VHH binders against q9p4d8. Designs and how they scored, part 21

Target 1, 280 residues: q9p4d8
Amino acid sequence: MDFMKPETVLDLGNIRDALVRMEDTIIFNFIERSQFYASPSVYKVNQFPIPNFDGSFLDWLLSQHERIHSQVRRYDAPDEVPFFPNVLEKTFLPKINYPSVLASYADEINVNKEILKIYTSEIVPGIAAGSGEQEDNLGSCAMADIECLQSLSRRIHFGRFVAEAKFISEGDKIVDLIKKRDVEGIEALITNAEVEKRILDRLLEKGRAYGTDPTLKFTQHIQSKVKPEVIVKIYKDFVIPLTKKVEVDYLLRRLEDEEDDDATQKSGGYVDRFLSSGLY
Below, E stands for the ipSAE of ESMFold2; O stands for the ipSAE of OpenDDE; V2 stands for 0.75 times the mean of E and O plus 0.25 times the DockQ between their complexes.

## First folded at step 7 (VHH; framework vhh_7b18_3)

Design f5 (at its last look DockQ between E and O 0.52; V2 from the best seeds 0.00; counts 0 for: pae O 6.4 > 2)
Fold by OpenDDE, look of step 7:
Structure f5 (fold): chain B 280 residues (1-280), chain A 119 residues (1-119)
Amino acid sequence: as target 1 above (280 residues)
Amino acid sequence: QVQLVETGGGLVQPGGSLRLSCAASGFTFSSYAMGWARQVPGKGLEWVSYIYSGGRTDYQDSVKGRFTISRDNAKSTVYLQMNSLKPEDTAVYYCAKDWGFEEEYFDYWGQGTQVTVSS
């Protein structure tokens, strides 16, 4: 995805392609995480004496990562959403001026807390090598968790782009639902059971294919493979629903920008935003 | 109401060419990906070509290098140029509107146009 080309960002095909690629990343990260035990201590608040920090080891490490990553413009990217926005630092690199593709409030759409909770309580037990602790691998475990969390966050929050694209394409139908604040109606409109089925089927196939990675044969723990069915379940139970939540949350507010534009007599709507960005 | 009307089908010899057209109405044409699918008698529907709203194109492997999909947003029309036609290309060809999420997920179809490739 090229975020400097706004016309391509909202292309539904490009969005689909991005989502498909994210599947690969997520599956790979799950496989990497599966090398380690569940390690509940990593997720326990104040389990370790971390200086000047109140939280879990994962929380600390993730926040430190985000602090560093912010300085290299990671969160200037439109598709990145931090778990700890309060720790972000300014970049010392030249600023990238991405054109505004999403609504003005897009950065306020954040379900990372839910992602983190679900990841530690539901996803980790499903993909870990086993239950219990591995004291010698706590750092590696947490690092793998961060990769999983970031990839999941990106995938789920990509729903914002999907929502924007659908808003543009559906027109009056979705506007009417939004005006009525009909959450169920919006969800129904954005849901395609056949699409979801195909996503899950594809994930199953990918899970099988990646699970046979010859590199996994050399791992000391035979149980280092993530079951394809677990991947499918994770998507079905968490990834897809949370993505829909993001879409719905985004869409419910989508008319706020339109109202503001009308108030400012700026007749150009979404097109004007692109023009104002210097892209045309 | 969404309407898709295919034209341009017919009988052609192997190695020949046809150009299919699909006139679309009832929706914001430029906002949706469009595609062509075909159905051989007794077989299921298979996608042939896809053109995204941004103009990017995709093809089934069997038609790559021979078929070209294009669109004219001003005319709300999608085209399929079919060159080097083979007997295996014989099918009813359908114009389709993408649902707006995944490839090969179409929510509306035309009535179809018959393409027959035969000596």
Scores: ipSAE 0.022, ipTM 0.400, lowest interface PAE 6.4, mean pLDDT 87
Fold by ESMFold2, look of step 7:
Structure f5 (fold): chain B 280 residues (1-280), chain A 119 residues (1-119)
Amino acid sequence: as target 1 above (280 residues)
Amino acid sequence: QVQLVETGGGLVQPGGSLRLSCAASGFTFSSYAMGWARQVPGKGLEWVSYIYSGGRTDYQDSVKGRFTISRDNAKSTVYLQMNSLKPEDTAVYYCAKDWGFEEEYFDYWGQGTQVTVSS
């Protein structure tokens, strides 16, 4: 897909191709992270004497990566969502004027706090090589964490593009559901148990195929075993439900974008112009 | 209510051609991908061809080069041109609508039309 060409972004074939590639990226990132111990010190607030910072080593490292990446336009792209929006800085590169594809509030649909919480409390313990500390390679461990977090964020928030495509295709039916605030009805439009089963079956197959790849980026615990069922469980319990939450939250607000146009037009209506023009 | 109605089936000799049509109603046709599947006697249901709203197409290997899927958004109609027909193409052919979300999945089906290829 080309974000400079909106018609390619909302093309369902391109969306589906992108989702499959993001799925592969997540699996490879989990496999890379599985080489390291759980290493709870990486996530403990103020475990290390980081100058002028209150938080975990992961919090600091991720926020610094996002600050640097923002300066080279990473978060100008519509498909990138930051964990730390407050650290973003202006780019020193020429600005790219991406066409508007998503609703104006799309940047407010952000579940990265939930992703970070689930990642550190549920995902890391499930995929790590074992309990214990990775004291000799803390930086490499946290870098693998960053790759996991960013790929999870991209996949989950890509639900905004899927939701926009669905809104366009459904017409009056989805408008009625939004006006009624019918969350359950909206969920029914975007949920199919057969499809979810197919996704999970595909993940199991991929997890088996990729789990012994000798080309791993890092060289920690080279004989560690990756449990494909853990990858499937993470998708079932967290990735799919969070994606659905993003999709529902996006859809519930979609008429605000149209209502804002109406409010602006009412404010600038002919009545205001004629009243201000009727003087000597 | 979604409705899909297939026409154009029939009896054809091997090497012959048929053109199937599927008239669609009850949804925004131009926004959805469409496809054809077939029920082969004794083997079950298999997909045949697929067309996205933007014109991207895909075909099962056994029909590539012989079958062509197309659509006319103004008429809300999808077509399957079947050339060089073989006895193994004998099946009930169904038009189907993609549900328009994260994975390929046909959520609505037509009644089907019989295609029989025999000497």
Scores: ipSAE 0.461, ipTM 0.775, lowest interface PAE 2.4, mean pLDDT 86
ESMFold2 (binder alone), look of step 7: mean pLDDT 88; pTM 0.890

## First folded at step 8 (VHH)

Design k1 (framework vhh_7b18_3; at its last look DockQ between E and O 0.01; V2 from the best seeds 0.00; counts 0 for: pae O 14.7 > 2, placed apart)
Fold by OpenDDE, look of step 8:
Structure k1 (fold): chain B 280 residues (1-280), chain A 119 residues (1-119)
Amino acid sequence: as target 1 above (280 residues)
Amino acid sequence: QVQLVETGGGLVQPGGSLRLSCAASGFTFSSYAMGWARQVPGKGLEWVSYIYSGGRTDYQDSVKGRFTISRDNAKSTVYLQMNSLKPEDTAVYYCAKDWGYEEEYFDYWGQGTQVTVSS
């Protein structure tokens, strides 16, 4: 996705391609994570005496990563959402002026807390090499977790783009639902069961194919392969639903910007971009 | 948020039976092993029974043949059928969630239900 070309960002085909690519990233990250045991200690609050920090080892390490990444403009990118927005620092790099393609409040749509919770409680047990602690690899484990979390976050929050595209394509129908604050109606409108099935089928195939990658980032020895079925389950139970939540949350507020514009610009022609494909 | 709520405890005579239930919420129940633990007054917490996500069961030796753990995934409930109860079974019984899918580590516990076996 080229965010400097706003006309391409909300193209459903491009969105699909981006999402498909993100699947690969997520699967590979899961595979990387699968090298390590579940390591519950990494996720326990105050398990380790981290100076001036209240939280888990993962929380700390992730926050430090985001602090560093913020300085290199990671979170200036429209598709990146931080887990710890309070630790972000200003970049020393030249500012990139991305065109605005999302609503003004898009950066406020953040479900990372839920992602983190689900990841540690449900996803890690499904993809880990085994149960219990692996004291020698706590750092590596947490690093792999961060990759997983960031890729999941990106994928799930990409629902904002999907939502925007759908908003543009659906027109009055979605506007009416938003005005009524009909969450169920909105969810029904944005849900395509066939598309979801295709996603899950594709993930199954990818999971089978990617099970062995000789170019592992953390180690060349995979202790355990992630079962393709587990990947599918994770998407079905968590990734897709959370993406929908992001879409719904985004859409429920979408008329806030229109009310502000109608007060200023009566004239701008709604470019009916027929984005026909029910992608999420 | 993970919630575990035990029910079914009470007073029973030696040789009697009780059935404990644990209603679970806040996680994908079917994906996790569940278990029961008990705490005898003045003693530490001990595991009683374990049921894996696939339905395999394990029991403490002291309860083998007398207790049966089962689960209903549709109801997100785990059960402990306790037969031939003995005074030594008197304890607070806790429902527990496994940390992982098949790990012998519990990360969440209910509030417990009192089981008293007395003549």
Scores: ipSAE 0.000, ipTM 0.215, lowest interface PAE 14.7, mean pLDDT 87
Fold by ESMFold2, look of step 8:
Structure k1 (fold): chain B 280 residues (1-280), chain A 119 residues (1-119)
Amino acid sequence: as target 1 above (280 residues)
Amino acid sequence: QVQLVETGGGLVQPGGSLRLSCAASGFTFSSYAMGWARQVPGKGLEWVSYIYSGGRTDYQDSVKGRFTISRDNAKSTVYLQMNSLKPEDTAVYYCAKDWGYEEEYFDYWGQGTQVTVSS
């Protein structure tokens, strides 16, 4: 997939390949985080005396990473979505002019606050090595958390690319549902129970296979493993539903961009139509 | 409104060849991946081959090197060239349309065409 070539980005085969690779990254990151205890102090608001900051140690550490990463253009990439958009700064590197593949409002489709909440309250307790604190590993624990959060965010928000590709291929059917504000109809269009079962079955198989990896980046408890069933539960209860929310939210607003396409269509221009139709 | 019609099945000897065709209508053919599946007697349906709208192809291991899927977007037709046929390839072959979302899933199927490989 090349974000400088829109036709490669909206190719469903390329999207599906990317989603499968993101599964692998998420599972690996969960296994790395499982080497640490739950460490609730990492997530407690104002647990540490961080100057001029109101939030958890994780909030602070992630926000600092995002500020630095923005300066080296990380959040210029269409598939990166920040947890703390208000801390982003201008880059000192030359600007990359990515073609606009997604709708103009795509950056507003952001569920990272929900991801962070679910991660700290549900995911960490499910994957941690045990309850309690590891005071000598707070930094390493939070770094593993950042990897988990960023991979979850990328996977869930990749639903925007899937939704755009579907909009292009389905024509008037989706347009009618959007005009009616038929959320249930849009959800039905993008939902298939047999597909979801196949995704969960694949995750169970991957979780079993990855549990035999003899080396991990943050090796604290070398024998710690995430139960494959926990990975499946996280996807079923959180990743899949949040991805659908992103897809629905994206589709409901998609006609905001079609006012320009309608004017271009009336005048015979096809440039935006070709990009939105998935031509390559 | 989606319609898929397979042709080209028949009786062939082991080692022989057949070409299946699937005429598609009722959707924007060039926007969707297409595939072939087969119903082997005594087994369930099994996936055979897949072709994406951009031309990328995938094959089940047992048919790699022997079968070739292709498409003609101008004619809204997908083909399956089957070479070096074996008795185990005996099945009803179905053309299918991908639903076009996050995971590969065939949402519309043809009526099927019988392929029989025997001496």
Scores: ipSAE 0.319, ipTM 0.712, lowest interface PAE 3.5, mean pLDDT 85
ESMFold2 (binder alone), look of step 8: mean pLDDT 88; pTM 0.889

Design k2 (framework vhh_7b18_3; at its last look DockQ between E and O 0.70; V2 from the best seeds 0.00; counts 0 for: pae E 6.2 > 2)
Fold by ESMFold2, look of step 8:
Formats: sequence, C-alpha cells, structure tokens
Structure k2 (fold): chain B 280 residues (1-280), chain A 119 residues (1-119)
Amino acid sequence: as target 1 above (280 residues)
Amino acid sequence: QVQLVETGGGLVQPGGSLRLSCAASGFTFSSYAMGWARQVPGKGLEWVSYIWSGGRTDYQDSVKGRFTISRDNAKSTVYLQMNSLKPEDTAVYYCAKDWGYEETYFDYWGQGTQVTVSS
C-alpha cells in the first residue's frame, strides 16, 4: 500500500493485507500490555500532581506524545487519527502532499473518545496480568497503553478506507441507501456474519501462536500470556462494532463530496451528458 | 444485478484440457477477487482456485500445477485453464465473486458448467 498512489490504497487486496497486519500489531500490543497489572491509578482523573492539567496520567502522557508526533508530521498521514486533536502543533518538517483518497470530512469521523473509554473500562481489565497496582511500573504501563490505543485507533479508523472502497464498488445501490438515510440497510450491506466468524477464528489461531512466543518486549517483572479467547472477545465486542460505526458514519456523509463536485461544475450540454452517463 | 455465467465445460478424456470462462456483470469487476469452486459427485462443494483483483493466485493442492486461473478486467472475465484432467476432476464448476473486504466469502455464484472426465 502507498498513500502517495491512491489506486493502491483502495485496492481490496491491499486493504485486506493492511487489516491483517494491523491485527497482528494489536495482538502484539495486547501481549505486551498483559505483562502489567490493571493499575487503575493510571486512568484516574487528577490522581497525580501534573502541573496545569486536568485529567488522568494516561490522558496527559498520550496528549504529550500526540503533540510531539504532530510536530514530525504523524497526523498529516491519512491513516492517523488523534485522540487529542486540540494539542496538535505545526510540523517542523516539510509538508508531505498526500493525494486525496478519502472524503473531505474524513478527519471528522473520529471515535477515539469511545475507544479510550472502552479501553480503560473493558480492555485493560480483560488483558492485564491481574488487578491492583504496580507503583514502580506506572510509566511503562502507560507507554504500553499508548501503543494499544494507537493500534486500536488505526485499525478501527481504517474502516474509512474500507467504506470508501465499498462506496466505489457497490455503485448505485449504496447511493440509494445513503439518499434514503437507511442506516439499517447500510449496516446490512457492510455486515457479513460468516466473515466476522472467520475473522474471529483467525484471531483465535493467531492468539494461540503468539501466546507461545518466548520473548516479550517488557519481560522485566511479570510474564503473562493473554488468553486467545480474550483477544477474540475484545474484537467481537468492541473492535468490529466500532469499525462498523466508523464505516456507517463515513458512508452516511459520502454524498456531500458528490454534491459539492456537481455544484461547482460549469453548466453545459456536454458536461450535463457526461455527468448523466456516470463518467466522473 | 450481479450475474456470473460460466461456459466451456464438456466431456474430455483423462489427460485432456478444458478452458472455462466466467462472464461477470453487475458489479465493479476489477475491484473484487474471483474464484472457482466445484461440486464433485458424492462429495460436497469444494474450493478450487482464487485470483485477487491485482492478479495474484491461489490453488487447492489437488489442482496446483494443472489448473491456472486468470482474469481479463477489460472483459470482466475470469478463466480457468484445466490441464492434465483426471476422472476425479469431474464436477460442476462454479464461478464465484468474493465479498472480500476483510476475509474471503463468496457471495454470488454462477449457475455452473459441467466438466466430465472419462474414457
């Protein structure tokens, strides 16, 4: 996949390969986070005396990472979505002019608040080594959290690329559903229960394989293996549903770009005939 | 409406060759992976071959080296070149469209074409 070449981004084979690779990254990050206790103090608002900040230690650390990374162009990339858009700063580096692949509103399709909430309340307790605190590992724990959150965000928001590819591939059928504001029809079009089952089966097998890896990035105090069934449950209950939400939210607005294109075109017989023939 | 129409089946002696064609319409052909499956007498439906939109291919072990899948995006057509045919290749062959976004799932099938390999 090359974001400088739009045709490679919307190729379904490349999209599938990217999704599979993101899946591997999430599993690896869960395994690395599983070495730590749940450490709920990391997520409690104002638990630590951070100057001029109102939030959790994780909120602060992640926002600082995003501020720094924005300065080196991370959030210029089409597949990166920030948790804290208000902390982004101008890059120090020359701008990369990525070709437009997604709709103009794509950066407004952002479910990171929901991801963060689900991660701290549901995912961490499910993958942590145990309940309780590890006072000497709070920074390392939060760093592992950041890796998990960023990989989850990237995977879930990649649904925007999937949705764009589906929009192009499904033609007039999906246009009609969008015009009718038929949310259930769009959900049905993007949902296949047998495909979801096959994804979950693949995750189960990967979790078994990765769980036998004798080397882990953070093997300093506690070594734990995430049960493959927990990984599957997280995908089934959170990753897949949030990805669908991203796809639906993206598709419902997709005709905004088509309407804008039509409104700005010069009038004329050949132009009107061209548009009527479906040659855009 | 998605349509897949297979042609090219028939009666062939063992060791012979056939080329199946599948004409596709009703969807953006170049965006989707395509495949062939077969219904073998006395056995269930089984996957035969698969071709990604970019031209990468995959084959069931029993046909690898004997069958070649290909596609012509300009003609919206998938082909299956079947060489060194064996009696166990006797089946109804179906062209199939992959739903394909996150995992393989054939959502549309053709009506099938009969291939019979016998002396």
Scores: ipSAE 0.085, ipTM 0.571, lowest interface PAE 6.2, mean pLDDT 84
Fold by OpenDDE, look of step 8:
Structure k2 (fold): chain B 280 residues (1-280), chain A 119 residues (1-119)
Amino acid sequence: as target 1 above (280 residues)
Amino acid sequence: QVQLVETGGGLVQPGGSLRLSCAASGFTFSSYAMGWARQVPGKGLEWVSYIWSGGRTDYQDSVKGRFTISRDNAKSTVYLQMNSLKPEDTAVYYCAKDWGYEETYFDYWGQGTQVTVSS
């Protein structure tokens, strides 16, 4: 997706293509992560004596990655959301001025904490090579985790773009729901069971295709590196719901920008009327 | 309420041309992808062509090079130009509206227009 072309960012085809591409990335990252054991020590707070840091090994490594990535403009991109926004540094590269496509508060929509929690507690056990510790691969494990987390974060927070597009397309119907703060109504409006089913079916097919060593087809034990059903379950239980949450959270605030514009126009009109009415 | 009304169907000889129109109302037309599908008597519904909100188009292989889908957002109308028509193109043609911005799914359909290609 080209974020320098705002007219294309909210295009249905482009959004769909982006989401499909992100599925591939997520699946591949899960496959990479599946090489390593669950390694709970990576996720335990203060398990290792990390200098000047309070948290888990994963937290530390992820934060350091984000620090580096911020300096190369990663988080200037509209579709990137950091897990540790407090560690971000200024870029030494020329600034890219992306046109604003999302609402002013879009950067405040962040569910990464929930993603991280779910990833370590629910996703890792499902995709890992086995339970327990693998001391010799803790670093590699954590690196693979970071790739998974970043890809999940991007996919889930892409809901902001979907939400904006839906806001534009639904018009008064969604505005009424937002005014009423009808969360259930909004969720119902943005949910289609058949669409979700199709997504999950596609994921199942992709999982089968990507996770299977074609050379092992003749072996009765087609050990898929990651079970396709697990991928489907992860999407069903976590990715899709969290994406919806992002959409709903985004939409609930969508009228804030309009109110500000009206207030500024009303205030500007009053100042101009006051200045034109010569009543000094 | 969403309404889709197809027009332009009729009887044509093989090799002839028809232009179908679908007038849409009841939704923000420019924001949604539109499509055409056809149904032959006794057969299932098959997709013929899609046009995305941004103007991207897709076609069934059997109609590629012969059919052209287009849209006029100002008129809230989608068109299907059908050239080099074949007897196999005989069907009821339906206009369809896409549901949203996730997976391709059509939630509304017109009543259809009959296209008959016969000598």
Scores: ipSAE 0.491, ipTM 0.785, lowest interface PAE 1.2, mean pLDDT 90
ESMFold2 (binder alone), look of step 8: mean pLDDT 86; pTM 0.876

Design k3 (framework vhh_7b18_3; at its last look DockQ between E and O 0.01; V2 from the best seeds 0.00; counts 0 for: pae O 9.1 > 2, grease 26 > 24.2, placed apart)
Fold by OpenDDE, look of step 8:
Structure k3 (fold): chain B 280 residues (1-280), chain A 119 residues (1-119)
Amino acid sequence: as target 1 above (280 residues)
Amino acid sequence: QVQLVETGGGLVQPGGSLRLSCAASGFTFSSYAMSWARQVPGKGLEWVSYIYSGGRTDYQDSVKGRFTISRDNAKSTVYLQMNSLKPEDTAVYYCAKDWGYEETYFDYWGQGTQVTVSS
């Protein structure tokens, strides 16, 4: 997706393509993570003597990554949301002026805490090579975790774009629900069971394809591959619901900007191509 | 190989004190949190206290204010000072290396040391 072309960002087709691509990234990251044991020590607060830091080894490493990434404009991108916003540094690179396509508060929509919690407690046990510790690979494990977390975060927070697109397409119906703060109504409106099924079916297929080395028998792999069913379950139980949460949270606040804009007629024609395909 | 050896248990009267020691070997002691757990006959293993590598401590509610966990990284030893002991503290006490996400999961523990509080 090209964020410098605002007319394309809220295109449902482009959003879909982006989401589909993110599936690949997530699956590959899970596969990479599956090389390592669950390694609970990585996630335990103050398990290791990290200088001047209170938290888990993962927290520390992730925060350091985000600090570095912030300096290269990672979080200037509209689709990136940090886990540790307090550690971000200014970039020394020239500023990129992305056109604003999301609501003014979009950067405040952040469910990374929930993602982190679910990842360490539910996702890691499902995708890890085994239960227990692997002391010699703690660093590698945490690095793989970071890739997983960042890809999940991007995918889930992409719900903001979906929400914005839906807001534009649904018009008065969604506005009425927002005014009433009808969370259930909003959730129902943004949910498409058929689309969800398609996503899960696709993930199953991808999981099967990516988890199989065509040149090697499955039994020859020393490393446990992620089961396709586990990937599907993770999406069903966590990714899709959290994405919906992001969408709902975004939509509930969406009229905050409209009250300010009654002055500037943003007539942008983005209405047409939002086919009812419930992109999650 | 990870080894944990508990010592210091014994018979004590109510209100008395004991100090348990656990000598650890086979891993980088200073890098890991350590826990004490206890088991009453016929009951499951119960978490008592932990100390992180950085020195942060926590306790089960029933022992708060009475027990103190500490560690000596140079000696690879964790301690449990038990004061104001009660009959209900009677158990086999185990030193454990933490393994889980939470305080109640251990990957290694010793043979245990018997603590009996009786008049």
Scores: ipSAE 0.009, ipTM 0.255, lowest interface PAE 9.1, mean pLDDT 86
Fold by ESMFold2, look of step 8:
Structure k3 (fold): chain B 280 residues (1-280), chain A 119 residues (1-119)
Amino acid sequence: as target 1 above (280 residues)
Amino acid sequence: QVQLVETGGGLVQPGGSLRLSCAASGFTFSSYAMSWARQVPGKGLEWVSYIYSGGRTDYQDSVKGRFTISRDNAKSTVYLQMNSLKPEDTAVYYCAKDWGYEETYFDYWGQGTQVTVSS
């Protein structure tokens, strides 16, 4: 997928390849995190005396990562969404001018606060090695958490690209639903139970395979501690529903781009413009 | 209303060639992947070939090198060029539309066109 070429971003095959790779990354990150205890002190507000910061150790560590990464253009990329937008800083690298593939408000569609809450309260207990503390590994645990959170965020917010592609594909139907503000109708239109079942089946197969990867068998064998069914449950209960929320939130606002009070507004119907846009 | 209409079937001798067409309407053709499948008499439906919206293709092993899928987005048409035809290729050939972006799901099918490979 090349974000400098919009036609490659909204291509069905490239979308599937990207989602499959993000899925693999999430599973590997869960397996790595499963080597640590739940370690609730990592998530407890003000557990550690961090200067000039109110929050958990994880909050601090992630925010510092995002500050540094923003300086090297990470959050200029269309598919990266920060947990802490207020810590981002100007890059000292040359600017990349990405073509506009998503709607103008795409950066406002951000469910990272919900992801963080669900991750700490539901996902960590489901994948951790045990429920207690592991004092010797708090830093390593939080680093594994960051990888999990960032991969979850990228996968879930990729729903914005999927929603844009679906809008272009189903424009006549979606426009009517947006105008009626029919949230349930939009959710039904973007949902296919058979597609979701196939995604969950693939996750089950991957969870089984990653625990028995043949290449690890000859160089270093690491046994997976995360049951494949747990990975499937996390996707079913959290990843898929949050992705749909991102899609619905994105679609409900999709007609706003023509209502922007700037000099670039044009005459004509929103449907005609949106049906012809997004494939450059 | 989504419609898929296959044409180009017929009787052909082994080793011959045939070109199937599928005219599509009622949806944004360029946004969706398309597929050919076939139903061999006395057997189940089997997938033959797939073409992504961006033009990437995929084929069942038994037809690789002999069949070529292509699309013309301006005409909303998908094609299947079938060369070196064998009696085993005798089937009703169906055009199908993929709905899914996250994973494959064929939500609309044509009525099919008969291909018969016999002397």
Scores: ipSAE 0.380, ipTM 0.745, lowest interface PAE 3.1, mean pLDDT 86
ESMFold2 (binder alone), look of step 8: mean pLDDT 81; pTM 0.825

